# VH-VL binders against o04291r164to392, part 8

Target 1, 229 residues: o04291r164to392
Amino acid sequence: DANNPAGLLSIAEEALAEFLSKATGTAVDWVQMIGMKPGPDSIGIVAISRNCSGIAARACGLVSLEPMKVAEILKDRPSWLRDCRSVDTLSVIPAGNGGTIELIYTQMYAPTTLAAARDFWTLRYSTCLEDGSYVVCERSLTSATGGPTGPPSSNFVRAEMKPSGFLIRPCDGGGSILHIVDHVDLDAWSVPEVMRPLYESSKILAQKMTVAALRHVRQIAQETSGEVQ

## First folded at step 1 (VH-VL)

Design r07 (framework fv_regdanvimab)
Fold by ESMFold2-Fast, scan of step 1:
Structure r07 (fold): chain C 229 residues (1-229), chain A 121 residues (1-121), chain B 110 residues (1-110)
Amino acid sequence: as target 1 above (229 residues)
Amino acid sequence: QITLKESGPTLVKPTQTLTLTCSFSGFSLSTSGVAVGWIRQPPGKALEWLALIYWDDDKYHTTSLKTRLTISKDTSKNQVVLTMTNMDPVDTATYYCAHRRSGYDWHFDYWGQGTTVTVSS
Amino acid sequence: ELVLTQPPSVSAAPGQKVTISCSGSSSNIGDNYVSWYQQLPGTAPKLLIYDNNKRPSGIPDRFSGSKSGTSATLGITGLQTGDEADYYCGTWDSSLSAYVFGGGTELTVL
């Protein structure tokens, strides 16, 4: 609810705490993808979750861009995530602590021709931490937390985004260390039963956001520096 | 087009060291994400992956043979070299090198013709 | 030790359809993409299917792949005598940090 900024800040702070525990901690069991690299230009480690609801992935890598520039690029989700159809910012609210809360509605393309497209109603919280790190974290809003009170749009299945986003730490000497978490429930049960184990265990679905984000920001950094390869 | 060709001795005595060279064209092992692997196949048996080297010199090898295997590359010569110590008759096999393209998926899209190595006294 | 299990042999008549299974675990097929390789007698293996269901350039659409849970399947329709070969599935195994192949399936066209 945009008329309850204190309640939205409370939700934002809870989302931030959970996001940080996923990005840097052991709150989720992670399986590192050994033998699979994002490439030297997108140096990082990629892991997928076990024993969590939905599909989760995390990645960590070095980027030759300052934290604010990384955040600016990654907040424009359609520019780097092929599966993102549209993002509409419904409200922008100052958090009172120097941060910003956004209420956003996102539409995704269908994961397969056999499944419906997904949409999200989310709260996105952008703030600077005491150590100079920048964070952008996002989670779904439900009717219980001030989100929409009706059924999903008729052509879309409402998906749930659990706390996800970006932690961007400044590096001494310039650049950033980028931590990414993607944790979503795309309602895999809308996929035909015979394909459901493939969909739910799909490495490509678990890693799409983390790999795309890391690849895109490193590509822009190299283009800016004039480097090739 | 990508081509690979294995070369090395066709006969090795027990306890000797085997050195095989993979010479390739149509790609560079300086290209981000590219790798070259080695696979062997004993007569009438299944394929067995041995080792792989990435463009950035990162190396992987099968656990059962890791103490016997060394993989290296010479990017300027377009070559990858596999060394296997303490050869035994059970190591008799056709040895293949294969290309792994840039990406997050693991598969071998182009293979050499293979070279047969017999371990016999 | 076989990590991926395939039937040792399959046979069918020309023009028929055949399927070859490959069974693994969560650390290999469950978590990773599956590829299929065709090995004609006396030749090197050739990539037939990658990323579970994709065909390289030059592979006809009568070859198809699929994956469900910890199992993968290679389908071949319109069988020809030239399809007589050994077929291998392959994938990365996260627990072994190794690429693993199935035991191979010999296809005979009767």
Scores: ipSAE 0.006, ipTM 0.438, lowest interface PAE 12.8, mean pLDDT 80

Design r08 (framework fv_regdanvimab)
Fold by ESMFold2-Fast, scan of step 1:
Structure r08 (fold): chain C 229 residues (1-229), chain A 123 residues (1-123), chain B 110 residues (1-110)
Amino acid sequence: as target 1 above (229 residues)
Amino acid sequence: QITLKESGPTLVKPTQTLTLTCSFSGFSLSTSGVGVGWIRQPPGKALEWLALIYWDDDKYHTTSLKTRLTISKDTSKNQVVLTMTNMDPVDTATYYCARTVYDILTGYSFDYWGQGTTVTVSS
Amino acid sequence: ELVLTQPPSVSAAPGQKVTISCSGSSSNIGRNYVSWYQQLPGTAPKLLIYDNNKRPSGIPDRFSGSKSGTSATLGITGLQTGDEADYYCGTWDSSLSVGVFGGGTELTVL
């Protein structure tokens, strides 16, 4: 229940647990995309899920920035995600454990002229774990959880974000290991059958967020690095 | 239990192609994250990393020998094959295959090794 | 070929402590986990340390690892004659996308 602070914290903690299971565990059956390379140094190791609702993608990589700096960059989603039209932070709530809960409304650009643009009503939870890792996880507030909160939009189709986000783990010797999970349900049933593969299993849609996030953070790390060319 | 064993010719003439097979048990290259690599050691010298193949057929080769090395797997037979062309006496070494498990949380290491097979390159 | 820098040899008496250094660059040790391998005479290498400082099951706590910047160190306390071996550090090089080993260190227990 999103109607009170205790309910919001409960939703946030559930989202964190589910996100961590996806990012580091076996909660989802991950299949590497054909042509993508696994390896400790791969730029955007990308795996696509076969056994979930909607489209799920996971990527990971090393970044020469400390966890808090990575989180600051990635929380400013419009700065690096071209498909993001706008992000409105409607509410900011301290979680009482040093963490922060944000209620966010996001509008995305339409992927084609044949489909309406998507929007999201989400709860974003940012917190530090005991091992020094930083987490930014996000999920939709659906009608089942007392959402969405905020003004309705008649020109958009409401999409659902399943627990998604960033796990940023400190590396010995400096820098971070960044884990990214993007898991969304773009309401494929609202489009003609011919277009549903674009919303259910499209490589292009599945990898947009994960690849863009990792590339952007690495670009900034290169620009601020003492290893400048 | 996990075991790996190298097999192939022990004597190779200069300019010939060497083919080595790593046969393993106790794990599968159908398991996500698992890989098998090849390392060699000339007599009295250091370990030299050669090549690596992962469960999804992704391949890596040492820069200095990349044009001479081919690595492949047969997941159904639990085998990884290394081929090295244009052998030279300086390629005389003990050749090892070893297992790695890729997990970005645990880094890169070889946790189980074969016993090694000695290959002598001589006319 | 790329090789991490180790001292060629170290020696000490039984019961003493030794440290073995391993030096690389920002593209390998500086950003990646370091592993250590023990090679007893006439045998295949055995994993001794992984993820900079972790021990596989069965490795005694006399063996320890650490990493700082572009260098790693293997520590061995309470030296035993059975510790006479060649020791190799290993890591990944991000610039070349290859695995890399150190030149090896021969430990002699006097």
Scores: ipSAE 0.006, ipTM 0.466, lowest interface PAE 11.9, mean pLDDT 80

Design r09 (framework fv_regdanvimab)
Fold by ESMFold2-Fast, scan of step 1:
Structure r09 (fold): chain C 229 residues (1-229), chain A 121 residues (1-121), chain B 110 residues (1-110)
Amino acid sequence: as target 1 above (229 residues)
Amino acid sequence: QITLKESGPTLVKPTQTLTLTCSFSGFSLSTRGVGVGWIRQPPGKALEWLALIYWDDDKYHTTSLKTRLTISKDTSKNQVVLTMTNMDPVDTATYYCAHIGVEATRPLDYWGQGTTVTVSS
Amino acid sequence: ELVLTQPPSVSAAPGQKVTISCSGSSSNIGNNYVSWYQQLPGTAPKLLIYDNNERPSGIPDRFSGSKSGTSATLGITGLQTGDEADYYCGTWDSRLSAYVFGGGTELTVL
């Protein structure tokens, strides 16, 4: 329920647990993907999972910025995600443990001329873990979980974000280890059948957000250090 | 549909430079993540990767031949060119070019038919 | 020098099952996805398996792949005379910054 802060915190904690399981799992194959050329020039390691509803992508990399600064940068989604049209923070709720719960509405640009633009109604939970790590975790809300009860905008198809986000762990020598998970169901059944396999199983689309986030943070780190990209 | 075809001389003298051209259709090297690689196979021997070039002009070469190999692209002509200096009879092989996919594994997913180059005095 | 090790040959009768192994290290198979290539006599190699176990369109399901640690395996069931070919594993090697192939396995269908 959106009028139930205790219920929202429960959803936030469940999303956090699922996100951490995805972000730090050890039985995952890592590959270097589009724009992540093998060798010392690699921006990070990206893994894709298709054993789920929708598509999931995971990335991990070292960044020369402290965890709080990384979190600050990544929470400003339009600054690094080209396909993001708008982000509205509808509500900000203290979680009581120093954490923050935000209710967010996001509109995306259409991925192709043959598919409608997607929108999201999400809960974003930002908190500090006991080991000094920062977490920004996000998931979709439905009418059953206190989200919107009305229909989506007539120009958009409602998409579902499964637990996704950022785990930012401090390094002893300074800097951070950034873990990213993007897990989204874009409702492939709403597109023409001929496009459905490309849309639903799109590794390219899944990795777009994880790659953009990691690249953006590393670009800012390089500019701050006085080194060229 | 992706297709590639190798072209160049079939006969080369020792010490000469070999220049091979890969002409392709069905994709563009301006597309993010796409690459084209070169592979060779001496008669009766295993496949040996030589070099590749990505959409952003980034290049990789096998270490053992790096000083002899140059790879370049002409995106507007849909061509990738491989140059190999100081040819030796041991370089006699069938030379292939191949598309490097945008998928996570970056497979060599479409291959040309190959062109046979014999190095003999 | 070979970085990935395959048996040089295998043989079986039509209808039987064969497996072809490919052994590497952490810098190649251990940390990267494996592809398998089929080369029929006198032809260019054809992608048979990618991402360890995925089949391209047009490849029958009697071909399968798997990976465990630093080793990969290609499986062929219901062997046919048209499967007689050389089979190569291939993957990226992060240490070498190079794509590497196995030595190849000649499959003979008796």
Scores: ipSAE 0.005, ipTM 0.448, lowest interface PAE 13.3, mean pLDDT 79

Design r10 (framework fv_regdanvimab)
Fold by ESMFold2-Fast, scan of step 1:
Structure r10 (fold): chain C 229 residues (1-229), chain A 124 residues (1-124), chain B 110 residues (1-110)
Amino acid sequence: as target 1 above (229 residues)
Amino acid sequence: QITLKESGPTLVKPTQTLTLTCSFSGFSLSTSGVGVGWIRQPPGKALEWLALIFWDDDKYHTTSLKTRLTISKDTSKNQVVLTMTNMDPVDTATYYCARDLGYSYGLYYGMDVWGQGTTVTVSS
Amino acid sequence: ELVLTQPPSVSAAPGQKVTISCSGSSSNIGNNYVSWYQQLPGTAPKLLIYDNNKRPSGIPDRFSGSKSGTSATLGITGLQTGDEADYYCGAWDSSLSAGVFGGGTELTVL
C-alpha cells in the first residue's frame, strides 16, 4: 500500500536483515554445496538449506561488472529466468534513505501440465549498504501489508517468497562478488498427491534460479568486454 | 572437531626425495569447495605457500618449486601427500598442512585450520 | 622477493592501538580477498581475519581488517601482552595461480 510508506519501509528493512543472515551467515545448515575456487574466473557455490520452511538455495560468484550494473541486469528477471512468464511493477516508492521500494506481481510457467502455474505478489527493496555493497531484496506481501485484496487469477496458485535476493559486493579493479538467495514456498499441497514429489523438488527450481542468474550476468560481462565464450 | 596432522621423516639427506602425509578428521575432500594445502617455514623466517589440492583433484603449486613438487589425495583415507624431490639444506623447515576453504558461503576464508607442523632437517 | 610487503616489526605499549600494513598489487590484494594469521611463539598459525574484514568465531572485536586498493591493514586495539606474535597477511595471486603470504610482522608489547 502506497498510502503507508513507513510501514513498507519497516517490512523492507526486516526483509533485508533476514536476507543478509541467509546470504552471509555461517550458522545456516547448507547441503549439496558446490565449491568455488579462488580467482576472478571462479563461479558458483550452490547450496540447499536444511533448516528452513519451504525451499532455499544459495549461490555466489565473481563477475567482471560494477555492482550497480549487476543489480540492473538482475532486476530484469524475465531476461535470465526461463520459467518467468511476466513481471509487472505496480508501484515505485522512494524509501527516504536513497533506496527504492517496488511492489511487483510475477507469474511463473507451470512446471507440468498437471500442476497450476504459480504467481507472486512481492515487495522489492533496492539500496546501498555502508560498505559500498548494493542489495536487491524481495519478499511476499499479504493483503494486510499492501498485497492483493482479491482472489488469485483463476489459473494460478499464490506462492510465497520468503526474504530472497542479491547482495553485490564491490571488488577493486571494477569487479563484483555476487551473493544470491532464493527462498520460496510453492504450495506443494495444492497439487494432486501423485505429483507432490515433483513440486517438492522446487529445490531444483531454486537451484536453477541461482545458477541462471550467475550464468546470465557472466555472459553479459563477457559480451561487454567484446569476448565470446 | 576438525584436526590435521603432518607425518614423515624428520631427517633427509641432500638430493633425496621428501614425502609428507597430512592426515585429517572432521571433514572430507569429497565435499565441494574444500582443499588441503601445504605451507613451510624455515627457522626464523616467513611462511611460504607450497601447494594446494581441491576436492575435484585440481592442483596448484608455487612457481619457484613446481618442478620439484607433487601433491595428491586419497579421499577414502582422509589423506593428502606432498612429495618434494632433490632436497637441499635450504629446504630445512617446519612443514604445515592446512584446510583451505577458498570461498565458503561466498566469503573468502583461506586456510582456516592448521596442523601442528612437522620439522624436516636436511643435512648430510 | 616477497610478493606482499609487511613491515618487519611494530611495537606499542599495553592498551594502545597498533596497525600492520600489507602492500601488494592488482593481481593479489587488488582483485582478491585478504586473510590475516596470528602465530604465537612455538605454535602453528591461526586464522584471525578472513574476507578482508571478517572475524572467525572466538576472535575478539579488538582485531579488525580493512582493504583499500592494493593494500590491506590489520588493526589491534586495547593491546595485551598475549598479542605478542608474528602476523601474516595472505591472498590469492591470480597471475601466479598460487597463494602468497607477506613477510610477517613481529609485534612486541613493551
Scores: ipSAE 0.000, ipTM 0.501, lowest interface PAE 10.6, mean pLDDT 81

Design r11 (framework fv_regdanvimab)
Fold by ESMFold2-Fast, scan of step 1:
Structure r11 (fold): chain C 229 residues (1-229), chain A 121 residues (1-121), chain B 110 residues (1-110)
Amino acid sequence: as target 1 above (229 residues)
Amino acid sequence: QITLKESGPTLVKPTQTLTLTCSFSGFSLSTTGVGVGWIRQPPGKALEWLALIYWDDDKYHTTSLKTRLTISKDTSKNQVVLTMTNMDPVDTATYYCAHSEQWLAYYFDYWGQGTTVTVSS
Amino acid sequence: ELVLTQPPSVSAAPGQKVTISCSGSSSNIGNHYVSWYQQLPGTAPKLLIYDNNKRPSGIPDRFSGSKSGTSATLGITGLQTGDEADYYCGTWDSSLSTGVFGGGTELTVL
């Protein structure tokens, strides 16, 4: 139940387990995208889910920043995701284990003028793992979780975020390996038929968050390393 | 743990083809992000980057030698092979193979001991 | 032709400090991570610095790296006789789609 701290922590821990399975596991069939493969000129590996419901992508890349710094940068979603119109943090709850639970409302820009923009009502869980990794995992709160779906919103269609986020593992010698999962259901059935392929399985939509995240943290790392001092 | 060793002919005549093999242990070239590169160094001169092959068979070659260089891998044998055609005395150098597993940042963390190739008639 | 420029030589006494520069352009150092290699006489190169300023396990903290714009610098403090070697910078060049090395710097410890 999303109406109390113990229920929220339970949802957060369940989301974390599912996210980790997607980020580093093999239970989901991932198909590597053309033009997004390892190499010095690539931003990282980007793969699209073959058999998931909705639209799912995962990515992995190296970044010359410590895990906590990567997490701080990526939690400021509007600063690097062009499709993100606004993010409102509605509540911040300590998880009792050193972690933090946030209740977040996000509005996105529409991919086209033919369909309504999407919004999300999510729980975001940030915590350290025993191996020194930092995780930021996020999922939608829906009526299925026993809680409210967030405030009513005009001009938007409610989308569902499946467990998604960032796993940031420290590298030997410094820096981090960043694992990203973006898994969303954009409610394709509420849009005109001509737009449904875009909202069901578009590789264009699938890669937007993962590619933007990798490019942004790499850019910040380069700017930070560029100081002579 | 990671080790690489170059092998091939020590002497090559002008116009012949050079074939060098890099045999390695401690890693697999089936691992995502892993690559093996070739670098050479003429006597008393600088390091010169030659070629790189990644786990997915993606290949890179220096532009000045691209038409002469072929790089290939045999993942099951833990080997990478460099072939260079039409050898010339100026190609006399120590040839190194080296391990790389950085796809956002490029570097070689483990190097073979090198094999010296002399091109002479 | 070299795309990364290093001084051909540097020298200092034991206990002193030296810096070795590596200058490139936006297609290489400006947009990519820089590594540094130490080559002792008669041996293969050894990775000394990677990702601009990180040390592999076993490399003493006397060695440091930095990058600013299209240039990188290797710093060595507390020079020891055993540091006498050739030093090379390395990176990727997007315009060539190849890795590149600097011309090398011979460090002499007197």
Scores: ipSAE 0.005, ipTM 0.445, lowest interface PAE 13.2, mean pLDDT 81

